VHH binders against Uncharacterized exonuclease domain-containing protein At3g15140. Designs and how they scored, part 31

Target 1, 337 residues: Uncharacterized exonuclease domain-containing protein At3g15140, of Arabidopsis thaliana (Mouse-ear cress) (q8w566)
Amino acid sequence: MASAFSAFRVSLSRISPFRDTRFSYPATLALAHTKRIMCNSSHSVSPSPSPSDFSSSSSSSSSSPSTFSLMETSENARWRPMCLYYTHGKCTKMDDPAHLEIFNHDCSKELRVAAADLERKKSQEFNFFLVIDLEGKVEILEFPILIVDAKTMEVVDLFHRFVRPTKMSEQAINKYIEGKYGELGVDRVWHDTAIPFKQVVEEFEVWLAEHDLWDKDTDWGLNDAAFVTCGNWDIKTKIPEQCVVSNINLPPYFMEWINLKDVYLNFYGREARGMVSMMRQCGIKLMGSHHLGIDDTKNITRVVQRMLSEGAVLKLTARRSKSNMRNVEFLFKNRIK
Short names: E, the ipSAE of ESMFold2; O, the ipSAE of OpenDDE; V2, 0.75 times the mean of E and O plus 0.25 times the DockQ between their complexes.

## First folded at step 9 (VHH; framework vhh_6qgx_2)

Design k03 (from j07 with D103Y K105Q; at its last look DockQ between E and O 0.01; V2 from the best seeds 0.00; counts 0 for: pae E 21.1 > 2, placed apart)
Fold by ESMFold2, look of step 9:
Structure k03 (fold): chain B 337 residues (1-337), chain A 124 residues (1-124)
Amino acid sequence: as target 1 above (337 residues)
Amino acid sequence: QVQLVESGGGLVQAGGSLRLSCAASGFTFSDYAMAWFRRAPGKEREFVAAISRSGGETFYTDSVKGRFTISRDHAKNTVSLQMNSLRPEDTAVYYCAAEYKGYWQGEPSDFDYWGQGTRVTVSA
């Protein structure tokens, strides 16, 4: 019950520093393309095989017994919201100590991995997992992706964009954004940073290439990596719908994915409706604001890390047919319907 | 030639007991984790119980926990399922299965070899 109570107390994050964030507009979009410091990680764009051996030195490990409830109190003791201007490469206050005290500028902070977490981990078919959780029912409003190293479980980088609808009037957009993001204090950042989906895809493909995860010569899927979603809807349904609205072809890297709910069902033998249910069942405390895409993506990543640490093997669960892209083949017999 | 041969099925009254046995041949038995699955008419095979290569760890689906016991005998190359307190819903064909190196994930597709099955019928 305490976990469910903590998840429902979104009010712990309600006093939102996001509204205190003053972004000097018109910081140009071009600055986002040159800077790649979203996470404190030892990984680079370098494509070397097996760069991800986890540190085994400095064994102060006797402090991890499971008998004490107080051993869980240090997680998130100093939680700070992500600077959402920073996640878009538009933060102009990186040299302001007061700003840095309020806002987190390290996407991996809540996602650190201890050496003990690797003891039961199994080898994976992919080098990287790209965890994604889209927001927006009408058109996509937020496009967040975290890269997770499959060997070390460490977060490698974040790609995060707010997305501006192109088929809605400005009045309709303003009402929708106030309703969606107003209580979270994120509506101003959205208005200051959101770009059309076509531009998001263009920037995403540059980012993928910088990580050697995909390029124009890659015809199908990602290079030694796979998307992980919480449910099928985002990649199966929403991405193709948005591509039609935006007059772009469905990108080839969205032809296959891992639905974490299906892996979860098969690994634990328990169904879970979504992220909050999986977290409750695993005893993982919700961090940040549920329904803010970047926070949901981080929380889904924490489920991925827990499952990997317990010996789960994440495999593709769904794939589109090359001969008929409306047809999706489900690769697991036991799946959430 | 790999073979898994189940025996011990039959008709039993509710509350009764049966012991299934699976004789394994054609592979190094100690390299394989062993499991029992079952299939009711019109349904997919479902996991019942598994035992590690050494016999040191066992796993059970919740509906049989406390009633069924899986065991293995290295000298006889057999795996057994002792089924106590049987219920009508335990009626199914029971299959023996073997998985090399035993990376348990709970899926039938993880198992390399299967027996033909033995029928268990539990009458009211």
Scores: ipSAE 0.000, ipTM 0.104, lowest interface PAE 21.1, mean pLDDT 76
Fold by OpenDDE, look of step 9:
Structure k03 (fold): chain B 337 residues (1-337), chain A 124 residues (1-124)
Amino acid sequence: as target 1 above (337 residues)
Amino acid sequence: QVQLVESGGGLVQAGGSLRLSCAASGFTFSDYAMAWFRRAPGKEREFVAAISRSGGETFYTDSVKGRFTISRDHAKNTVSLQMNSLRPEDTAVYYCAAEYKGYWQGEPSDFDYWGQGTRVTVSA
């Protein structure tokens, strides 16, 4: 006895199209007449005179004690961890003095440039460098970028997102996050803020446009800017792989980049296998948490600033083929392999 | 010192209702997801319900869905479990728990703080 499950066709009633009330806002062109007040005032003020005098008094060479100006040792502003909620636009504690004391909300303060650092700086081919250091082995977990002004060497802004994997199981994600960001005490922030890579790209493109670094209406690369990486893997391999995972096209601004390792090799004539090696060789102290993408990006930025201050010119080191985006041309003959 | 203090347990007849409450102290209540667990006689502790830090999301074990409602009051630092249509199989010690990390799978090991529990007995 085949029980006839009566398919109740719920009649989706026609929601009536609400009327387009054309609010004709009247364009009152108020021509504010800027009156040129010609204030003429002539005043003649007078000549007054003379006087003469006098006296001699004595040269007592009081050896004023050399006040050793205690150069206030500019208290090397104690490194503070970046507020990661702030980098995601989600900080609710900007009015809490204790929070502001504990966490940094301005990365530019950490990466100050002295006037002396500009003395040997050379002109660059790009106006801006976008320093990037991605985190995540299987999928991207963190997407940090700093903008460096190529003229001033100053940090202009940052873009930072935690990225939620889309292929990994929740259990695998949680375990990985606990092992990586849990050790750093930032696993909660990751869980609170992490978004799919597709959404990261969307927000990043908005951010690029806000900085006039890229226009979505153009299939072109960055405007007078270049990515700076510590190695080829991030842009050459990791980003394209993640795009496949996220079912998105490779963004057109990832077609060329500067591998800092290759620039470093050619500028100093010595090999550095990674960020820590470059920093050590340059006498730059590592700051923050290693393997936290935002902190590593800052450290790479310090190397960039050092190299620029010493007269390095940052040139493109790699370019994707237009015919086959999987093929990468390396532009430097001498490069880290 | 961190404390979770459950209350509202008791004897109730099948089909009846009971409201459990848990008062939290010694930690920032808003930073924690809150949950209820239960342990029946001779059974392991099992997940019953959870509520997100904001209170915007709630989770329930299948056996209590539609009967139990978890809620929280940030002003009072309390989490509550309204239990309706109670059954003899709901007889257990009910425990309040707090979770900080922002992720959990409903396992007891996911939770950082625990109450001492309150006994609920449902008579046939």
Scores: ipSAE 0.000, ipTM 0.261, lowest interface PAE 16.1, mean pLDDT 87
ESMFold2 (binder alone), look of step 9: mean pLDDT 86; pTM 0.880

Design k04 (from j07 with D103W W104Y K105T; at its last look DockQ between E and O 0.01; V2 from the best seeds 0.00; counts 0 for: pae O 14.7 > 2, placed apart)
Fold by ESMFold2, look of step 9:
Structure k04 (fold): chain B 337 residues (1-337), chain A 124 residues (1-124)
Amino acid sequence: as target 1 above (337 residues)
Amino acid sequence: QVQLVESGGGLVQAGGSLRLSCAASGFTFSDYAMAWFRRAPGKEREFVAAISRSGGETFYTDSVKGRFTISRDHAKNTVSLQMNSLRPEDTAVYYCAAEYKGWYTGEPSDFDYWGQGTRVTVSA
């Protein structure tokens, strides 16, 4: 495979079609608009040794008792939490040095790709992978997606929204959010930014169209791309359930997906029951907060990148029947059950 | 090294009772929600019961509600499943599982650690 690649480049500037400078912190009112967040990257793919997994940007483990107090870790000088207002295109403190010292605004920081990582990579059937890990056990609370270029393994963009339940009382929502996000310190951001699922889908579809991954004229699936999930539940079960709750049709791009655990089983010859297991078996240290959807999505992406760098080919593992969308065909004989 | 070790499985006649136990080690037990799942031959693993970190909230799948009781003991780092009025359809391998600061979803992929399982066979 060729040794030199055009550099993946993103900027901190907001996408031009929906740029609006009226955002404030906290963002209590937002004019109707959709923004795309570009991951900032200033480096080209280069022939360099892989960073040491032991020393590079190690973050807190999931069992650290003090890790979640202010979204800081014991390794604060080398790791900073993502600004969650920024991931929604709502950060108004991009020019504030004190804010930038605390919060990371580069979604690709833990997802760098070196030229050596591409040495054993194989051609893929898709141009892009959309890594998704929904959060929310009753209704969806968080909707994060990372686009990964299948040729370069580099992160292209992030779509991230917090989602507000519509079938729960205000009191039930407050209890649910405190229970989920209170110790992580993100409950205020959630309250400030969360929008109903129907609106999230509308904004997501604009974002997909901006990347030429899907539009309303696309009949089925994504254009030369596939969703990657850790397990089947998110797309197989949770999305349809949420669509019923939100009174919307199941979007056609959710009719097929790649369950990374099935590819993992077939590529490595061993079972991994979840993200933490896959990361442990691959020697990938968890970064950020487990069970915060954007952090989980980034960590799943790190597994994807490792598997691609070792020669895995990611193929669809499941698809729905067009005649009965409750019926799912599993395409791998050897799969996690 | 994290370990979850189930015990208490075996052969029991329909209508009987059985108590499963899961001993946890290698992590801070009070930070984890605990659950039991089961898998019958030829089927996917299904959720059975879960208990919150504090033990103050419990959740059950509909088919076992009123018959099974999950509990946890923070002093002994154990979670138990008391199974009463057993039926042949309860025959399965039962697994205990742990989820860091988790809240019940019913999806196995949300759980961080799993036991090896203990077999329960209910004869008609």
Scores: ipSAE 0.000, ipTM 0.302, lowest interface PAE 14.2, mean pLDDT 76
Fold by OpenDDE, look of step 9:
Structure k04 (fold): chain B 337 residues (1-337), chain A 124 residues (1-124)
Amino acid sequence: as target 1 above (337 residues)
Amino acid sequence: QVQLVESGGGLVQAGGSLRLSCAASGFTFSDYAMAWFRRAPGKEREFVAAISRSGGETFYTDSVKGRFTISRDHAKNTVSLQMNSLRPEDTAVYYCAAEYKGWYTGEPSDFDYWGQGTRVTVSA
């Protein structure tokens, strides 16, 4: 007896088109009269007073002890964790002094460049570098990007989003998040802020446009900017896979990138297997939480700044074929395989 | 020590109303989504209602929609369940629960802390 599961056709009732109320915004042309205040430059010439006396006083050269100015070791500004709610535009505690003391809300401060670091810097082919380090094994869980000015080596801004998987079960997500971000004490903020990858891309494109780094009306790549990765996997493999999962097209700005490992190899003549290896070889201290994407992106940025300060030129290392986006051309002859 | 203490249970006639309360202590109440579960005799524990950390979102099982209302008071560290139009099928032990991560599925395994429960009996 075949139990006829009656398909209840839920009648999608026609929501009536709400009427176009033409709010006539009155164009009040307030003619701001620019009053030219003529600052009268009155010349007053006041006079030449007199030449007087020579007195010869014997400058006893008291050898003032060279006060070794203890260069106050610039108090290594105590590393503070980034406010991850702030990076998502959701911080409600900007008026709380205790919160502002505990958490960093300005990533540029911890990535400062000294004037001396610019002395050996060479001109770059790009005006900006977008340093990226994605987190997530199956699906992307975190999408962090820092902008580095190629001229000043300073950090201009950051984009940071937690990404909610769309194919994984809620139970699998929760277990994975607990194991990854729970250990770092940031699982709550992940749950509060994580959005689908499609929405991350939409918000990222708005952010790119706000920085004049990309125009949505052009099917072109980044404007005078390049992605910098620690390895090829993030842009070559992970992003295209996630686009398939999220049922979106691969964004056109992911067609070429700079693999810092390949640049590192060619600049120093030494292989580095990853970020930690590069940092160790460069004598750069790892800061923050390893495997937190935003902190790893900052650490990669420190390597970028170091390489730039030593005279490295960051060039494209990989490019997708226009005929087949699955095919990647590697532009460096000597590269990490 | 974390404590969730339910109150307000009792005997009520069908069609009547009851208000349950749960007092939370030993944790930062504002950091947790709060929920009510129930266990009827011979049945498994089932989700009834949840409220987000901020109180801006509420969720209900279908059988209680329009009859039950969950609310929270941050100043008192309490969560409440107003139950109207009670039915014999609503007879259960009602449990308060807290969730740190945020409510998604309403599965009991998602909740970090539990009360001891309060008995609600609805007579025909």
Scores: ipSAE 0.000, ipTM 0.257, lowest interface PAE 14.7, mean pLDDT 86
ESMFold2 (binder alone), look of step 9: mean pLDDT 87; pTM 0.886

Design k05 (from j07 with K105Q D110E; at its last look DockQ between E and O 0.14; V2 from the best seeds 0.00; counts 0 for: pae E 5.9 > 2, placed apart)
Fold by OpenDDE, look of step 9:
Structure k05 (fold): chain B 337 residues (1-337), chain A 124 residues (1-124)
Amino acid sequence: as target 1 above (337 residues)
Amino acid sequence: QVQLVESGGGLVQAGGSLRLSCAASGFTFSDYAMAWFRRAPGKEREFVAAISRSGGETFYTDSVKGRFTISRDHAKNTVSLQMNSLRPEDTAVYYCAAEYKGDWQGEPSEFDYWGQGTRVTVSA
């Protein structure tokens, strides 16, 4: 009994091309005549007079107390935690003085550069450095980036997103978040703000375009900018793995990067295993919470600023092969393995 | 579930050798630096050796340098500690540990996962 599979020809109805309504917006050239008001004010020179005399000599050597200029110890602006709702554009308390006192809403203030720090700075191959430190053991949980101006060494801006895993179970996510961000007291913020990695990439690309760092209409890398990582893992391994998990292509701007560990090794002639090691060796105090991606990114940025101030030149340390993106060429002969 | 399972501990005479092994499961082994710690009776847990994520870098406490060798096998998800020229002062419970990113300073609190330990006893 030959079951006749009736091929339902779904008739593709020709949706008609809607008409080109040419809205002729009239170019009203309003010639605003800026009248130069010549205020002539003439006011007169009156000569008032000479008066004379008084002599008196009294030499009282008042020992002016040496005002110990209390060098106001520039109160090292007390470190404040970053408002993580603010970094996501979700802060509703910008008008609350108490909130503004407790939380930082400007990361550039924490990473100020003194004029003296520029004296030994060398010209860089890039105009901007994008410092990145990803968090997440299974999937990415946090995607923080700081822009550093290579000329001024100042922080230009911050991109920060919490990332919601897509393959992990809800129970596994909750447990992991409780253990990681719960200990830091930021688990609520994570739950309120975390978005899928695909959406993070979309928002990041908008942000890159707003800074003229990348053009989506080109399959090219960053414009006069480079990623700076603490190790190769973030861009070499974690980003590609997450792209597979999220079913997206590897973004073209992740083809090359600067591993700060390799630069550090070649500049100082000594090895550092990670951020904390570099900071310790450089005499830089760790600020914020270790393993909070935004705080670690700030700390790595401090190392970058220190190295730049000492005359380091940040060069590409790794590049993906165009023929096989899984193959990475390491550009430094001497590198951390 | 994350597991680190140590093996290879036992009784050995001074000057002898042992090879400890730790089998890792339940996590991406290649993403972690691996280390060995030990705790002697009445002492705190101390760092012994570590190996980087890639296996390209190794670190040792001074007392074991030249005697102990840490290695890892990515195909087997194992880390090993070859212990040669063992001394009575090497007597301890040896623990395998894993650390994410490999930027640790050798502090126990920096390590994410721990084994249950294997006992090594070196007789005089």
Scores: ipSAE 0.020, ipTM 0.459, lowest interface PAE 5.3, mean pLDDT 87
Fold by ESMFold2, look of step 9:
Structure k05 (fold): chain B 337 residues (1-337), chain A 124 residues (1-124)
Amino acid sequence: as target 1 above (337 residues)
Amino acid sequence: QVQLVESGGGLVQAGGSLRLSCAASGFTFSDYAMAWFRRAPGKEREFVAAISRSGGETFYTDSVKGRFTISRDHAKNTVSLQMNSLRPEDTAVYYCAAEYKGDWQGEPSEFDYWGQGTRVTVSA
């Protein structure tokens, strides 16, 4: 098992700098400035200079006062919003000190692990957990993934895309996006960056291969890793529905997953409706915006880290039948009926 | 072989109360999250309330919160909906539904079994 772990770590460290080249960077500048999104690295964010250099960033955010809700309350005093262009590898302002003071470019900031958190941790049968929380009930609108190292509990990397519906009229899309993201101030980033689900899957598979988590020759599931969801809906129901809409086959890595709610129930002996209930019961303060998929994924990751630090063992809870993909086998016995 | 049988529907005046019951058979009751949905004349099916497998967590749509109470009885394999302070807008056919290992969200396609429904009419 040690040799597989060593090969995996070497692969993750060597190929990260070339993840997303869609922005018009000079190739030399892109290579000189890391495009690599390392959630546990201070290299990914620059130290902020004096606030007096703030003038150019503030003018770009003043189009509507009510659209910037994340920065308008005391709730935001401890939480800087992530730059969502950065999470897609599309931020053109990494060298702008005023921009860096407003937006967080370190995906691991609220996800750091202290040495004391490892004292009660138990061995896991997976090397990595991929935490996912999809957004969008009509069609998927947001596809966020965080990789967590199962031994250290540290966040390794993220994959984040906004998704453009393909079966809705432009007018229906605009209403859906305004309803979902307008109050969060995220609708413009969505319009600027969203791509069709088929393309998201293609880019995701490249990213998985870069991390040696899956490739086209992998039969079933992920390589020494498992998806973690808050509930079954995302992978059990929404992914297959979206695949039909997008006219693609169900990807083989979505054939099994860990439903965190089931592990939570078994470990703590109490049920939780979802992410917010788990966080309340664990005494974990909600950070960012609930219903923004990347923020929800980060908050679910904090529950995963808490459970691991308290000695939970995360195992697969569900798997699709190879003989009938509509059938889901529940692998995890609940202690409470 | 699985049966969900609702009862307790009827005619009631606004401000009144009514208790619906759903008898479940043909499956291990404690493995299922249970929910109530309703369909008003000419409208789409609407989520009303859900209860976790153990009975320890409940969820309600906003329009019924504080007025309706969902509960379950593992000894009798029943789910109940106590409806208080009824309004004319609560008039609908009410359906009991069961979801294996469910997360009790209001997605009708997630529910494995459905009852035939019981009609509730709230008059002024």
Scores: ipSAE 0.058, ipTM 0.556, lowest interface PAE 5.9, mean pLDDT 77
ESMFold2 (binder alone), look of step 9: mean pLDDT 85; pTM 0.872

Design k06 (from j07 with D103W W104F K105R D110E; at its last look DockQ between E and O 0.01; V2 from the best seeds 0.00; counts 0 for: pae E 10.8 > 2, placed apart)
Fold by ESMFold2, look of step 9:
Structure k06 (fold): chain B 337 residues (1-337), chain A 124 residues (1-124)
Amino acid sequence: as target 1 above (337 residues)
Amino acid sequence: QVQLVESGGGLVQAGGSLRLSCAASGFTFSDYAMAWFRRAPGKEREFVAAISRSGGETFYTDSVKGRFTISRDHAKNTVSLQMNSLRPEDTAVYYCAAEYKGWFRGEPSEFDYWGQGTRVTVSA
């Protein structure tokens, strides 16, 4: 797994395990597998810590500048790439020990929270944060979302889909996918699993309802939850563009969001213009492949967890105007401009 | 360590031209997609133009298409913006930006590195 960490200085696609000849993925999708990605974040953090636990550990002193233990040292050396068939509910090799040794099948790996990390955490206005980082220039190519419990900071579940463009010729799609994913070594799994955006939205709405985060009776936004983005582009710009291309109405849950960079600027008093810069400033090691949406979403989640553990309060930073939904109101005076 | 330094701004009459340049250092230039953004007084930073890592693909906001040309020079580690047929509405501080292996999405918060900007003023 150390080779994956070193790939940040070298092209990640060159050492990607998806190009290893030992990898054997089914060419067809099996219907026997569940549609839901199984995540379990409960192994390391209690949702209801006692006051005596915080008192006994709150006076510990250290000359180290970091008191946050997430994503440090030997745990980073154990990184394995996610099985991308598994993140789509399509892995047929869950009983193959060699496969399991190579690929991670736990979406909460590298995202676990220690009890000490909750000592300075403040109450949040939402029960859940949905961290999202879309990929794709022409049309959306990847739609990954992690649910984070705002009280415990633990990952609850993952919704992950590769998205197939519908307004491009097959030749244009092939060049586009090779350009985006060929270097990352994920182009085959994309071709095997990608579905049109309209179908992704349909499946996403089912998944949201399963988590009680939204249904057709929800007028605006999410139920006691908010999207968290690294920048405004995903929800402000790309979702509406894709909805036009796909001939669907802009879903009501995309009317407001939290731009993590604006919260970051106000909480730390310093600017970070991208995920990589934000992580470097916080001393968080980038894991996985930058610009692979699920890996970026996990890395953004690591920033969310760090900020929450240090006492940040994540508030809405943007919302669409009810009178003109193309017009976006920015709610923070001090923001990345 | 990473530096993006813009130059070439100034005062120009409407209909005139300017060429902005951005010198990059402290990173492997060919690994980064490059872009220009601008911010008018009292307004938000907005996307102007972008160029792929290889220089083979360029992107422009609608209001500058046909008037502005972005280019890059790997030997000099520079990205340039040729601005022709300038209008008073083009008055802004122009910023150079870089994104590691980026696929441009038009949102300034997605870029890793930024310059300090160079001011362009277009008078009537």
Scores: ipSAE 0.000, ipTM 0.386, lowest interface PAE 10.8, mean pLDDT 77
Fold by OpenDDE, look of step 9:
Structure k06 (fold): chain B 337 residues (1-337), chain A 124 residues (1-124)
Amino acid sequence: as target 1 above (337 residues)
Amino acid sequence: QVQLVESGGGLVQAGGSLRLSCAASGFTFSDYAMAWFRRAPGKEREFVAAISRSGGETFYTDSVKGRFTISRDHAKNTVSLQMNSLRPEDTAVYYCAAEYKGWFRGEPSEFDYWGQGTRVTVSA
């Protein structure tokens, strides 16, 4: 009689909801009495002091050798992994110098743009690009987005969420997470932070609204912004499939996108099969952990910045039909199939 | 070096009580869930109790529910097992273990660090 040890899987990662102690900060309406300080303009005409002497001191121009301070181009700032708790708003170590030294909390610093990079930049049809690279084969496991300002090419902000599958068995999830994020040493963070895709969408929409990129009261797409993908699969296939799994409607802002591969093909006249291929062809070093969605999104962003700096114009490459959201129109004649 | 040092084992009469303690060092204690396992003579190591990283959640094997209480002290880097209403079948070597991932099924292979164990003997 094999005693079926009911392997009660204990998830120890339940962060007890911090009880919102509503600190009722008393709104002390400090009536700032605008004391009109009458700036009395007293005109005091202080007198014209006298023309003292021209002494001709022969300034020996000691040509101090211009020590060309080799500005050590801070290019060698050692890559630091992003604090993934921070990206989820859950970092508790912002006051720990050792933590701040080890982990990056500002992705904009990694993706700096030089003034020279703007010289050949062309005007764009969009003010912002939302670079996205989703992780997960069966269900979405990671939802990373970077905002790029189309004028400055700078990174404005990021949105990053780990996503907990809803249809997969717990055993299957754990095995998959162990194999994917366990190898990267971020499986703990995934377990601590991963939320259902429905909740990811809700939080993402709040974030979009905070950036004035989308209004929930409108059935419209993004405001002067476009998604940038490395391939069509993420937005064309993966997001709609996940919406069905999660029993939610497809968000209206996923109706059109820019496939960077198609833009790349038309701009350079050469095919790239993916991010790594584009980076290699452009001489861009891959940074971070491949198959970590946030790091891959950063790498795609580097390609976007390079293309913009070389004078590329990022245009929509695909659009869903309004009559049938399953049908996608491809807008570029030359595209990667 | 990572160390887990168990203490508080001994001989106790059936119905008696015992408190085990495990002192952790060489790792960030707050980052780990802590557990107790036991190995009875001629048996495999089995899960007894666990406590979450925060201490907010506790888990027990069915045979010890209502009798055993696991707790942790973050200031002292210790985990404890209060054992009440002890039975002869509770006789075992008790091991302290630490787990980093934040989830487990109670299998020994899921735990990252182990103590040397402390012997508990319950007389009839």
Scores: ipSAE 0.024, ipTM 0.340, lowest interface PAE 6.4, mean pLDDT 86
ESMFold2 (binder alone), look of step 9: mean pLDDT 87; pTM 0.888

